# VHH binders against q9p7j3: the designs that were tried, part 11

Target 1, 174 residues: q9p7j3
Amino acid sequence: MILPLFPETQVHVFVYENVSNCAAIHEQLISQNPIYDYAFLDAATILYKKQVYSAIIRALEDRRDEQMKTKTIHSEVILSLSPKTEISSAFRQFSMTKKSKNIVVVKIDSKLTEEEEFERLDKLVEGNRVEFSDEELQKLIDFKVLKKNYKLDPSTLENPLASILSSIALRGYS
Short names: E, the ipSAE of ESMFold2; O, the ipSAE of OpenDDE; V2, 0.75 times the mean of E and O plus 0.25 times the DockQ between their complexes.

## First folded at step 1 (VHH)

Design b6 (framework vhh_5c3l_4)
Fold by ESMFold2-Fast, scan of step 1:
Structure b6 (fold): chain B 174 residues (1-174), chain A 119 residues (1-119)
Amino acid sequence: as target 1 above (174 residues)
Amino acid sequence: QVQLQESGGGLVQPGGSLRLSCAASGFTFSSYAMSWVRQAPGKGLEVVSDISSGGGSTTYADSVKGRFTISRDNAKNTLYLQMNSLKPEDTAVYYCATYRPLDFGSQYRGPGTQVTVSS
C-alpha cells in the first residue's frame, strides 16, 4: 500500500487465522531472529484497518522526526497502537503471544514484493491467510481486550473507531 | 442499507426477566460483531454487552455481569439479550448496534426498545 504522507515507504499487512505455531513464532521473536523482522500483532486487539494504518503512520512520523522509542520500525508500530508511550505495556497489550490464534503481521520497508512476502510468511506462519479487511478483522476481535487496551468508556463504544484513532494520533501530545 | 430493529421491551417488576431481540438486515450479519447499548433518562449511552461475529466471545459491563446474557442466531440474522434479575437502574431505551464500518467508520444502531423496571 502507499501512504500519502510517506509515498516512498512500502507497507504490507497480512492477516492469518487459526494459527497453530504461535509459540514457535514467539520464541523466534524473543531471540530477535532477523528473519522475523515484522510487527506480529494479536488480531484480538485490532478492530479496523484504519487502526493499523494510524499506528504505522505514527511510527513513520516518529522515525522521520528521530523520536523512535524502540529499536526497530516494527516494534515502533506495536508501541504506536498503545494510547500511552510505555513500551512494556504496549507489547503486553498488542503483541502476539504463545497462546494467540489469529494474528496481524505488518512489514515496512520490505526489500521483497508483496507476493514474495506472502510466500515468505506462509512458510513461517502455520495458519489460514485471509484478506486484510474490516470484515475479516471483526471476526477475530476480542472486545474485552479492546476495551481494556483503549480504556473505552460506555459512551465511546457507540463510535469506537474515532476514539481509537484519536488515542493513537494524540499519544504523547497531552 | 443497514437496518436494525429491536423488540421485546416492556414494563417489569424488580427481579423480573425480559428477552430483547434485534432483527438485522442489509449486511452479512454473521460477519460482524454486535452489541447492546442502553440510555437511561438523562444519562449517556452505556454499552452493556458485546458478542463476536461467530458468538464465541462475549463481554459484559460490570453493572449487568451475571444477570444478562447476549446471544445470536446467525441463521435468523437475530441478536438477543436475556435480562434476568432486573433492577430499577436497568430502566433505559435499549439499542442493538453493529461495529460494521461504514464509509465514515461509524457504528450503526437501531431505533431502540424501552425497558421500564418499576416497583
Scores: ipSAE 0.000, ipTM 0.227, lowest interface PAE 14.8, mean pLDDT 83

Design b7 (framework vhh_5c3l_4)
Fold by ESMFold2-Fast, scan of step 1:
Structure b7 (fold): chain B 174 residues (1-174), chain A 120 residues (1-120)
Amino acid sequence: as target 1 above (174 residues)
Amino acid sequence: QVQLQESGGGLVQPGGSLRLSCAASGFTFSSYAMSWVRQAPGKGLEVVSDISSGGGSTTYADSVKGRFTISRDNAKNTLYLQMNSLKPEDTAVYYCAKPEWSYLGTFDLRGPGTQVTVSS
């Protein structure tokens, strides 16, 4: 996809359900294997496409302004999902774990096409690819996790989009 | 090849101040965000402050806000932590850390640490 504010930036987002090898992927991530240079998110934390795009846009703005707090643009996406700017907390809240079952994978600045990235990821991820859509994401979300990560009360949990987006945009202000 | 060396710790009375330094080598220091993390006796690691690669953005743990200031000198490859109004609960080993891409939020690339003891 092409972002209006960053038209030259290639962005690919993939969703996998019923992933059986999250423990193996996690080991590759902690070993810093460059083949796994993606943002691997736990789908239990993602409710809307706009949530992911807001984090991507924030990360790209921070890179443009030379204000990134993490090593890579992909780790900056993970940080940008968090309402707090504390790096270790953001990773624990949003990144894939050994016990994850469904994942959202983000690739920025790929020199490959979306289909070529998919073919590469299909070799790394043992799961079923589904469409990156609000409908599919809403089948994978864990509302208890979402509530905890964004500090949502029962009244906002019914329609949380605006609260989530403001948390990402304001990050650390409220 | 990444090396981080902390200095500036010591014994200080409550209300006192210390300035910690971290000398970095083996990587392009100006390209990476840096952190100060601490570990009190019998406790886990706490990230006390972060600074962006260019120094334009900083964050602080609630426990140290208003008292600690993180800064960096990219020309000297040095990270600093100015600690004011020190409290006994600030007693810990302080580590300079280069956050690595890790889903555990661990700091594998950290220095040997410098001890800060706040007591009378």
Scores: ipSAE 0.006, ipTM 0.227, lowest interface PAE 9.4, mean pLDDT 83

Design b8 (framework vhh_5c3l_4)
Fold by ESMFold2-Fast, scan of step 1:
Structure b8 (fold): chain B 174 residues (1-174), chain A 120 residues (1-120)
Amino acid sequence: as target 1 above (174 residues)
Amino acid sequence: QVQLQESGGGLVQPGGSLRLSCAASGFTFSSYAMSWVRQAPGKGLEVVSDISSGGGSTTYADSVKGRFTISRDNAKNTLYLQMNSLKPEDTAVYYCARGDLFSYPTEDYRGPGTQVTVSS
């Protein structure tokens, strides 16, 4: 997808279901293995493609404005999904854990093509790759987690997109 | 079993200094970045500082820059936080954590914490 404010930025998003090696991936992330330089999200927290792209745009804006609170653009994407600017809370809410089963993986500024990233990730992730689409994401979402993370009331759960996007855009302002 | 144990907390007057230590066991300490995080009464967790596995790179929260220094001794499996010019606002439980909290924090590898109280 083309990002109008960042047309030269390469963005790839991948979705994996039934991942059996999340604990092993988690160990590689905490040991800062550069091969794993991606944003690894728990798919239980993601309902829409636009949710992911809004967080990416916010992270890129923070990088442009020299206001990143984390060390990498990928970690800034994870922070940007949260309605608050608290790093530990955002990572607890949205990042992959050792117990995750379905994941969303984001790569920004790749020097590889999307096909080459698919080949690399398929070797790192022991799971089934599925299409990055609202239809597939809606099969993996946990609505209890979504409601808690964005503080949604019952009336907004029927159509939460606008509330989620507003929370991401207004993160840290109030 | 991963074990992280903080020590060195206590009561100190404003302008004073404390040195916190974190003893690590159950993993190859020299292979992991380490962090300090704190939680003040009634507030959320704040990332204070981190240090790379070899000690060559450090990061600090704006609230502590110029006052706190993170360091490590890989031969002793120990992480340190030197806290100078302490303020009442530094009052918090301080936790040692395995990993880079500015990238991928690991709350499963956090110590029980040590209380730092800054008051007269």
Scores: ipSAE 0.140, ipTM 0.529, lowest interface PAE 4.0, mean pLDDT 86
Fold by OpenDDE, second read of step 2:
Structure b8 (fold): chain B 174 residues (1-174), chain A 120 residues (1-120)
Amino acid sequence: as target 1 above (174 residues)
Amino acid sequence: QVQLQESGGGLVQPGGSLRLSCAASGFTFSSYAMSWVRQAPGKGLEVVSDISSGGGSTTYADSVKGRFTISRDNAKNTLYLQMNSLKPEDTAVYYCARGDLFSYPTEDYRGPGTQVTVSS
């Protein structure tokens, strides 16, 4: 897909459920295997497509403005999901872990079509691809984790997306 | 086609107990997290409790923690809320909701509600 604000940057997002090899993927990420050049998110922490888009946009803006805090654009996406400025906190909050079962995978600066990218990624992830939609994300969310990550409370019940997006947007400005 | 129907509400004295049930149909129940929300007179919707699709994770509002227990039977497509040590401030319409903990603009994923009244 193409983001309106970044028309020259192709982005792909995939959702996998019942992934059996997250531990193996995690090891590859630790070893910085270039084949695994994606942002691997724990789906338990993602409720909305716009949450992911917002993080992607924030990361791209940071890159554009030469203000990235992390080493790669994909790690910056993970950081951008967090209301906290600490990189370690952001990764603990949102990145895929060895124990993850459902994941959201983001590819920035893809040179491939969505189908081609999927074929590539499908070789790495042992799970079932589902649609990247609010409905599918809703099935995978851990509300306890979500509430903790964004400090959601009864006052945010009417518009949780707004609260999440505000947290993402205002990171570092509080 | 999503259908949710709450039951088990009623009038109870302070300190009493109720068990709410929610019958779900029109979707794969076991694939979705479920929630109980309530609306007290003159107040907005608030989250009471939520439970993950598999039942392995539960959360509670501070006001009900230790008194309420959410559970589910995926084989029966049913959500439950055991409410103990009920207080007058628990008086509200209780709704079963699919998905996230939060209020929806529409009632598409929420039942019609069941009245719970706690009064001496």
Scores: ipSAE 0.000, ipTM 0.244, lowest interface PAE 11.2, mean pLDDT 90

Design b9 (framework vhh_5c3l_4; at its last look DockQ between E and O 0.09; V2 from the best seeds 0.00; counts 0 for: pae E 4.3 > 2, placed apart)
Fold by OpenDDE, look of step 5:
Structure b9 (fold): chain B 174 residues (1-174), chain A 120 residues (1-120)
Amino acid sequence: as target 1 above (174 residues)
Amino acid sequence: QVQLQESGGGLVQPGGSLRLSCAASGFTFSSYAMSWVRQAPGKGLEVVSDISSGGGSTTYADSVKGRFTISRDNAKNTLYLQMNSLKPEDTAVYYCAASYEPLWGRSDHRGPGTQVTVSS
C-alpha cells in the first residue's frame, strides 16, 4: 500500500488470529532480532483500519519532521496509536503482549510486495491470517480495553472513530 | 538481577521542588529505557516520564509536562527526576522502572519507591 502523502513509503498491514507464539515473538523483540522489524499490535485494541492508518501517518509525519520520540518507525506507530504522550503508556495500551492471541502487524518501508511480505511474516507468526478490514477487526476487539485506552464514554460511543482519530491526531496538543 | 533504589522524596509545600534519584545495578543500565511511575492513594500506577536508553528522547505525562524533567547519567547508573512547581495532586509513591527497548513498559522492573508528599 502507498499512502498519498508518502508515495515513497510502502506500507503493509496484516491481521492474525489465534496466534500461538506471541511469547516467542516477544522474546525476539526483546533481543532486537532484525527479522522481526515490524510493529506488533494487540488486535484487542484496534477497531478500525483508519485507526491504524492514522497512527501510521502520524508516525511518518513525526519522522519527516524529525520529531520521533521512539527509536524506530514501528515503535513510533505504536506510540501514535495512543492519546497519551508517554511512550511506556502507549506500549502498555496497544503493543502485543506475551499473552496476546490476535495481533495486527504493520510493516513500514517495505521493499516487498504485500504477498512477498506476507510470506516472510508467515514464517514468524504462528496463526491464521485474516483480512485487514473493519469487519474482521470488530470480531477481535475488546471494547473494555478500547474504551479505557481512548476514554470513550456514552457521548463519544456514537461515533467512536471520530474520537479515536481526534485522540491520535491531537496527542500532545491538550 | 535488576535492582533499583529510589531516593529524594519527602514533604514539600505546593510550588516547591524535589529532585528524585534512582540508583541502578545488576544490569547494563545504558541498554535500558527508564521511566518514573507513581501511585497516588486510591489510584493505579501512572507513568510520569520516560527516557530512552541513550537519553536522546524523553516523554512526559500531560499532568507533569513543563514542570518535571527526566534525565540520566549512564556513567553513574543513575536516573533523575527534577520536579518543580509541585502540586498536591503530585502526592504519590514514585518508582523508578526499567524496561527493554523497543518494548517500552513491558517486562518492567521497579524499585521499592520513594514517598513524595505535597501539602501546605
Scores: ipSAE 0.271, ipTM 0.667, lowest interface PAE 1.8, mean pLDDT 92
Fold by ESMFold2-Fast, scan of step 1:
Structure b9 (fold): chain B 174 residues (1-174), chain A 120 residues (1-120)
Amino acid sequence: as target 1 above (174 residues)
Amino acid sequence: QVQLQESGGGLVQPGGSLRLSCAASGFTFSSYAMSWVRQAPGKGLEVVSDISSGGGSTTYADSVKGRFTISRDNAKNTLYLQMNSLKPEDTAVYYCAASYEPLWGRSDHRGPGTQVTVSS
């Protein structure tokens, strides 16, 4: 996809359900295997495509403005999903765990086409690739996790999009 | 292969200070976020403080904010915790923990711990 404010930046987002090898992927991330240079998110935390795009835009803005708090643009995407800029809390809230079953994978600055990234990731992830769409994401979300991560009250939880996007866009201003 | 070794614990009176160190080896220290985690007798693990891989961002539990300072020296592969104004409730085994970004706080790689006892 092409972002209006970052037209030269290549962005790919992938969704996998029923992933059986999250523990193995986790070990590859710990070993810093460059093949796994992606943002691996727990799909239980993602409800909308716009949620992911807002975090990507914020991360790219922070990189442009030399305000990144994490080591890589992919780590910065994970941080940017959080309503507060506390790195440890953001990663605990949004990143994949060894026990994750459904994941969202983000690639920024890819030198590969979307199809080439699909081929590569399909070999790394033992699961079923599904469309990156609000419909598919809604099948994988855990509303209890979403409520906790964004501090949603019962009225906001019924229509959370604006609240989530506002939380991401504020960059820690509240 | 990740090896973490804490030191600097001991006995201290209320109001005193201690500095803990954690020597790291077996991984690229500068690529990992680091944490100090403690466990008091009969209680669960509490994350006391976290520091980003480059040292530019830190967090603290409300129980220690303003009293403890986390820092790191990537050239020496060493993590530090400066503990001031110590209270009896700070008595615990203190562990050094490493987590690869973006997995910060999801890894259970810890050292063997160093005992801190605050009593009169």
Scores: ipSAE 0.368, ipTM 0.661, lowest interface PAE 2.5, mean pLDDT 88
Fold by ESMFold2, look of step 5:
Structure b9 (fold): chain B 174 residues (1-174), chain A 120 residues (1-120)
Amino acid sequence: as target 1 above (174 residues)
Amino acid sequence: QVQLQESGGGLVQPGGSLRLSCAASGFTFSSYAMSWVRQAPGKGLEVVSDISSGGGSTTYADSVKGRFTISRDNAKNTLYLQMNSLKPEDTAVYYCAASYEPLWGRSDHRGPGTQVTVSS
């Protein structure tokens, strides 16, 4: 898809459940293999589509404004999910790990259709693709992790979206 | 010329303590979040602790929480790691890293590391 604020930038988001090869993917990311140039997120940390899109938008805004803190747009998406400014902490909280079972995968600056990008990605990920939807994401979330990552309390856990989106949008402004 | 240089490693008995230092030069140290990252023999890189650029926010891996304390002195361009109650599993090369990205194992700046060996 193309986000209205960034008309020249094609973005794709995929969700996989029951992924068996996260350790192998992690090794390829450590080696900086260019065919793995995606943002790999742990789905246990993602509750809403809007959470992902807001992080993508924040990363693209920071790229546009020459304010990126990380090496690539994909690493910037991972940082942008975090309410904190520490890069390494954001990765520990939101990125796929060797023990992850379900993942959200983001491709920014794609020159491919969604189906073509999926065909490439499906060769890399050993798991089952599911729809990128709030319905599917809610099946994969770990609410204990979500509460910890965004410091949610009982007053925000009923509808945490606004608190989460504010954290993403306002990081670094206070 | 950018440089990060770790010191303070060595051989120590289980239950002992070490204090690691990392001296920074050639870049604006106070602008960077910093990490201590370790690599045990035959293993990948593991973040043990992070500290925000101003020093007000810290995080720790569960395996070191309560035993290790990260700190920084921005006036002296120095990062520290106080390591107490050391265990054999803490044996690793410890690296000081600026803007470390664990998923890709990369950083803006990283030192050559200092060896910590916990053994009887």
Scores: ipSAE 0.269, ipTM 0.659, lowest interface PAE 4.3, mean pLDDT 89
OpenDDE, second read of step 2: ipSAE 0.035; ipTM 0.515
ESMFold2 (binder alone), look of step 5: mean pLDDT 85; pTM 0.862

Design c1 (framework vhh_7yz9_2)
Fold by ESMFold2-Fast, scan of step 1:
Structure c1 (fold): chain B 174 residues (1-174), chain A 117 residues (1-117)
Amino acid sequence: as target 1 above (174 residues)
Amino acid sequence: QWQLVESGGGLVQAGGSLRLSCTASGSIFSINAMGWYRQTAGNEREWVAFITSGGSTTYADSVKGRFTISRDNAKNTVYLQMNSLKPEDTAVYYCAADLYGSWREYWGQGTPVTVSS
C-alpha cells in the first residue's frame, strides 16, 4: 500500500489465523533475529484496518520528526497502537505472545514485493493467511481485550472506530 | 512499576571471575527477555548477552565461552557469570529488559567492572 503522507514508504500488512508456532516466533523476536524484523501483533487487539494504518502513520510521523521512542520502526508501530506513551504497557497490550493464535504482521520499508514477503513469512509462520480486511479482523478480535486496551465505556462501544482512532491520534495530548 | 537493581561489580584481577546480579520488581520477568550491555568511555553501549523468558541464551562473540547468562524466575533475578576476565572487559555493565530491543526505559543504573592487568 501507498500512504498519501508517505508515498515513498512501502507498507505490507498480513493476517494469519490458527498459528501453531507463536512460542517459537516469540523467542526469535526476543533474541532480535533480523529475519523476524516485522511488527507481530496479536489479532485479538485489532478490529479495523484503519486502526493499523493510524498506528503506522503515527510511527512514520515520529520517525520523520526524530521523535521515535523505540529502537525500530516496527516496535514504534506497536507503541503507536497504545493510547499511552508507556512502552512496556503497549507491548503487553498489543504484541504477539507465546499463547497467541491469530496474528497481524506489519512490514515497513521492505526491499521485497508483497508476494516475496508472503513467501518469506510463510516459512516463518505456521498458520493460514487470510485477507487483511475489516471482515476477517472482526472474526479474530477479542472485544474484552479491545475495551480494556482503549478504555472504552458502554456508550463508545456502538461506534468504537472513532474512539480508537482518536486515542491513537491524540496519544500524549493533555 | 519496573525497577532493575544491579549488583556484583567491582575490581578484579585479569583471569579472575565476577558474578553480576540484576533483580527486577514488577512484571518484568512475565514477558520480557533480560540482557546485559556494557559501555566504555566514548563508545556506544554494546550488547553482551540475552536470555529469553524460556531460557534460550545468546552471546556476543567477544564474551562467548567466558560469560554465562542465567535467570532465577522465583527470585526475579538474572545473572551474568564472568570468567577469565580480561582488561578489555573493563566497562560499566547495564542490565536491560528488552523485547525486540525496544525497551529503552527499562535499564538499570549500571555497575562498574574494572579488570586490572
Scores: ipSAE 0.000, ipTM 0.167, lowest interface PAE 12.4, mean pLDDT 81

Design c10 (framework vhh_7yz9_2)
Fold by ESMFold2-Fast, scan of step 1:
Structure c10 (fold): chain B 174 residues (1-174), chain A 120 residues (1-120)
Amino acid sequence: as target 1 above (174 residues)
Amino acid sequence: QWQLVESGGGLVQAGGSLRLSCTASGSIFSINAMGWYRQTAGNEREWVAFITSGGSTTYADSVKGRFTISRDNAKNTVYLQMNSLKPEDTAVYYCATGSYRLFEPDSDYWGQGTPVTVSS
């Protein structure tokens, strides 16, 4: 994928359902295994492709402006999904846990093709890859989690896209 | 082995100043973004200020113009200079690193905190 404001930045997004080894992946992330240098998100928190793209764009803007709040671009993506600039809160809200079942995986600055990244991830993730599409994401979302994470009221819940994107753009600075 | 230790909190009158310090163990400090958070009774921790490894700073709107974050990479220390303190700034202040691999949702990578009480 090529972003208009970041045309030199390679971005790949993968979606896996029915993942059986989230605990093992989490342990590799704690051990700082460089093979696992991705943003691992809980799919229960992601409703739209645009939600993920907005977080990626915000993270890339912060990197461009030398204003990253976290050490890596991938951790910055996780932070950027949160409506508040609270690292612990953002990770509790959006990152995969040992108990996650469906995940969204983001890779930025890959030197590998999308096919090569998929081949690598297929060996690391014990689950079924599905298309990164709004249709597939809508099968994996937990609306109670989404409502809580973005503080959505009943009036916005039927069409939450604009509210979610505004929350990502403003990230507790307003 | 990994540790963040906060200090410098205390009781201060409204309009006063305090300087908080946070010292990090190991060589991870110089390559990581560092931040200050605070927590009031009954509420979750909220972000106050961040500083990147290169020294770029960002602040929550509630503290802009009053608080200044800085770092000394040679001493593995991050500072929060708090001026024009208000009773609303009363909280326990925590230091945190911005590294994904050091900061996990089911692990506590925070220091013990340093309490700040601002009386009217």
Scores: ipSAE 0.000, ipTM 0.135, lowest interface PAE 12.9, mean pLDDT 79

Design c11 (framework vhh_7yz9_2)
Fold by ESMFold2-Fast, scan of step 1:
Structure c11 (fold): chain B 174 residues (1-174), chain A 121 residues (1-121)
Amino acid sequence: as target 1 above (174 residues)
Amino acid sequence: QWQLVESGGGLVQAGGSLRLSCTASGSIFSINAMGWYRQTAGNEREWVAFITSGGSTTYADSVKGRFTISRDNAKNTVYLQMNSLKPEDTAVYYCAKLEYGWSPTRDFDYWGQGTPVTVSS
C-alpha cells in the first residue's frame, strides 16, 4: 500500500487471528532480532484501518521532521497509536504481549517484495491470516481495552472513529 | 566496570569445529538477551545468532544447522559452537548485548577486540 503523503514509502499491514506463538515472538522482539523488525500490535486495541494508517502517517511525519522519540520507525508506529507521548505507556497499551491471541503486524520500508514479505511473516507467526479490513478488525477488538486506551465514555463508544483519530493526530494536547 | 570478553578463536581447517565463549566480568549484572556478530575482511558487521533470556535461539541462514548458541546464566557466559566450518566463516567474532526497540544493523554495542577465527581450505 502507498500513502499519498509518502508515495515512496512501502507499507504492508497483516492481520493474524488465533496466534499460538505470541510468547516466542515477544522474546524475539525483546532480543532485537532483525528478522522480527515489524510493529507487532495486539489486535484487541485496533478497531479501524484508519486507526493504523493514522499512526503510520504520524510516525512518518515525525521521522521526516527529525522528531522521532523511539529508535525505529516500527516502534514509533506503536507510540503514535497512544493519546499520550509516554513511551512505556504506549507499549503497554498497544504492543503485542506473551498473552496476545490476535495481532496486527506493520512493515514499513520493506526490502522484500509483497509476496516475499507475506511468505516470510507467515513462517514467523503461527496463526490464521485474515484480511486487513474494518470487518475483520471489529471481530478481534476488545471494547474494554479500547475504552481504557482512548478514555472513551459510553456515548463516544457508539461512534468512536473521530475520537480515536483525533487522539492520534493531536496527542500532547489536553 | 562491566565488560564482555570473547575467547576461543583460532586457526582451524575446513570441516573443523571451534567453540567461542563470551563472559561478562566486573560488577554483577544480569545477561538478558545476547547475540554473536562477525565482521569479515572489508565487509560490514553481520548478525550470526541470537539467544533470549528464556533460551529461545535464532540463526542467520548462512550458519543455520552448523552453529549452536547457548548460555550459562550462572556463569554469565554465552557460547557459540561452530561445526562444519567453511573458509567463508573466517571473521572476527563479537559478542553483543541486545536492547529492545531498535534495529541492530547500526545500533548495537560490543566489547573488546573480538575473537578472530581463520578457516583454511
Scores: ipSAE 0.000, ipTM 0.151, lowest interface PAE 13.0, mean pLDDT 79

Design c12 (framework vhh_7yz9_2)
Fold by ESMFold2-Fast, scan of step 1:
Structure c12 (fold): chain B 174 residues (1-174), chain A 121 residues (1-121)
Amino acid sequence: as target 1 above (174 residues)
Amino acid sequence: QWQLVESGGGLVQAGGSLRLSCTASGSIFSINAMGWYRQTAGNEREWVAFITSGGSTTYADSVKGRFTISRDNAKNTVYLQMNSLKPEDTAVYYCAADRTYLGFPESYDYWGQGTPVTVSS
């Protein structure tokens, strides 16, 4: 996808369910294997497409303005999902772990087409690709995790979108 | 109160060797990755080497073939064997442990205080 505010930037988002090799992917991320240069998110933390796009836009804005708090654009996406500017907490809250079962994968600045990235990721991820859609994400979300990460009260859990997007857009100002 | 303590730094001549040690105050068995970073004055910390809990290793291109990282879970210690040292290896070396997220230096939960290494020409 092409973002209107960043038309020069290639963005791809992939969703995998029933991933059996998260521990192996985890080892490759520790090793800083450049083949795995993506943001690997735990799908239990993502409810909406707009949640992911808002984090991507915030990360790209911070890169444009030379205000990134992390070393890479992909780590900045992970940080940008958090309502706080605490790097370790953000990664603990949103990143894939070796025990994850469903993941959301973000690629920014790809030199490959979306189809080529699909072929590449399908070799790295042992799971089932599903559509990046609100319907598919809502099958994978953990509402207890979502509530904790965004500090939602029970009254907002039925329609949390506005609260989540505000938390992403206004992190560091509240 | 989990902490890392580095040792083994010092002054060495070009072509020489040093062995750095990083000892944790508690068990490292559950630590997903441990690694070494270095920092020269005026520059950001750069990654040198990682070792996973399973023993897999990776190295920065600048040190491949010269440095070896190893891990002793029974001693709660990680080592960096540095051979064929060059003046450009002069830096403060930091031990780091990653419990929460992977592949990104800024996500490391625990850092040691650093040990200086000076390589003379």
Scores: ipSAE 0.000, ipTM 0.158, lowest interface PAE 14.6, mean pLDDT 81

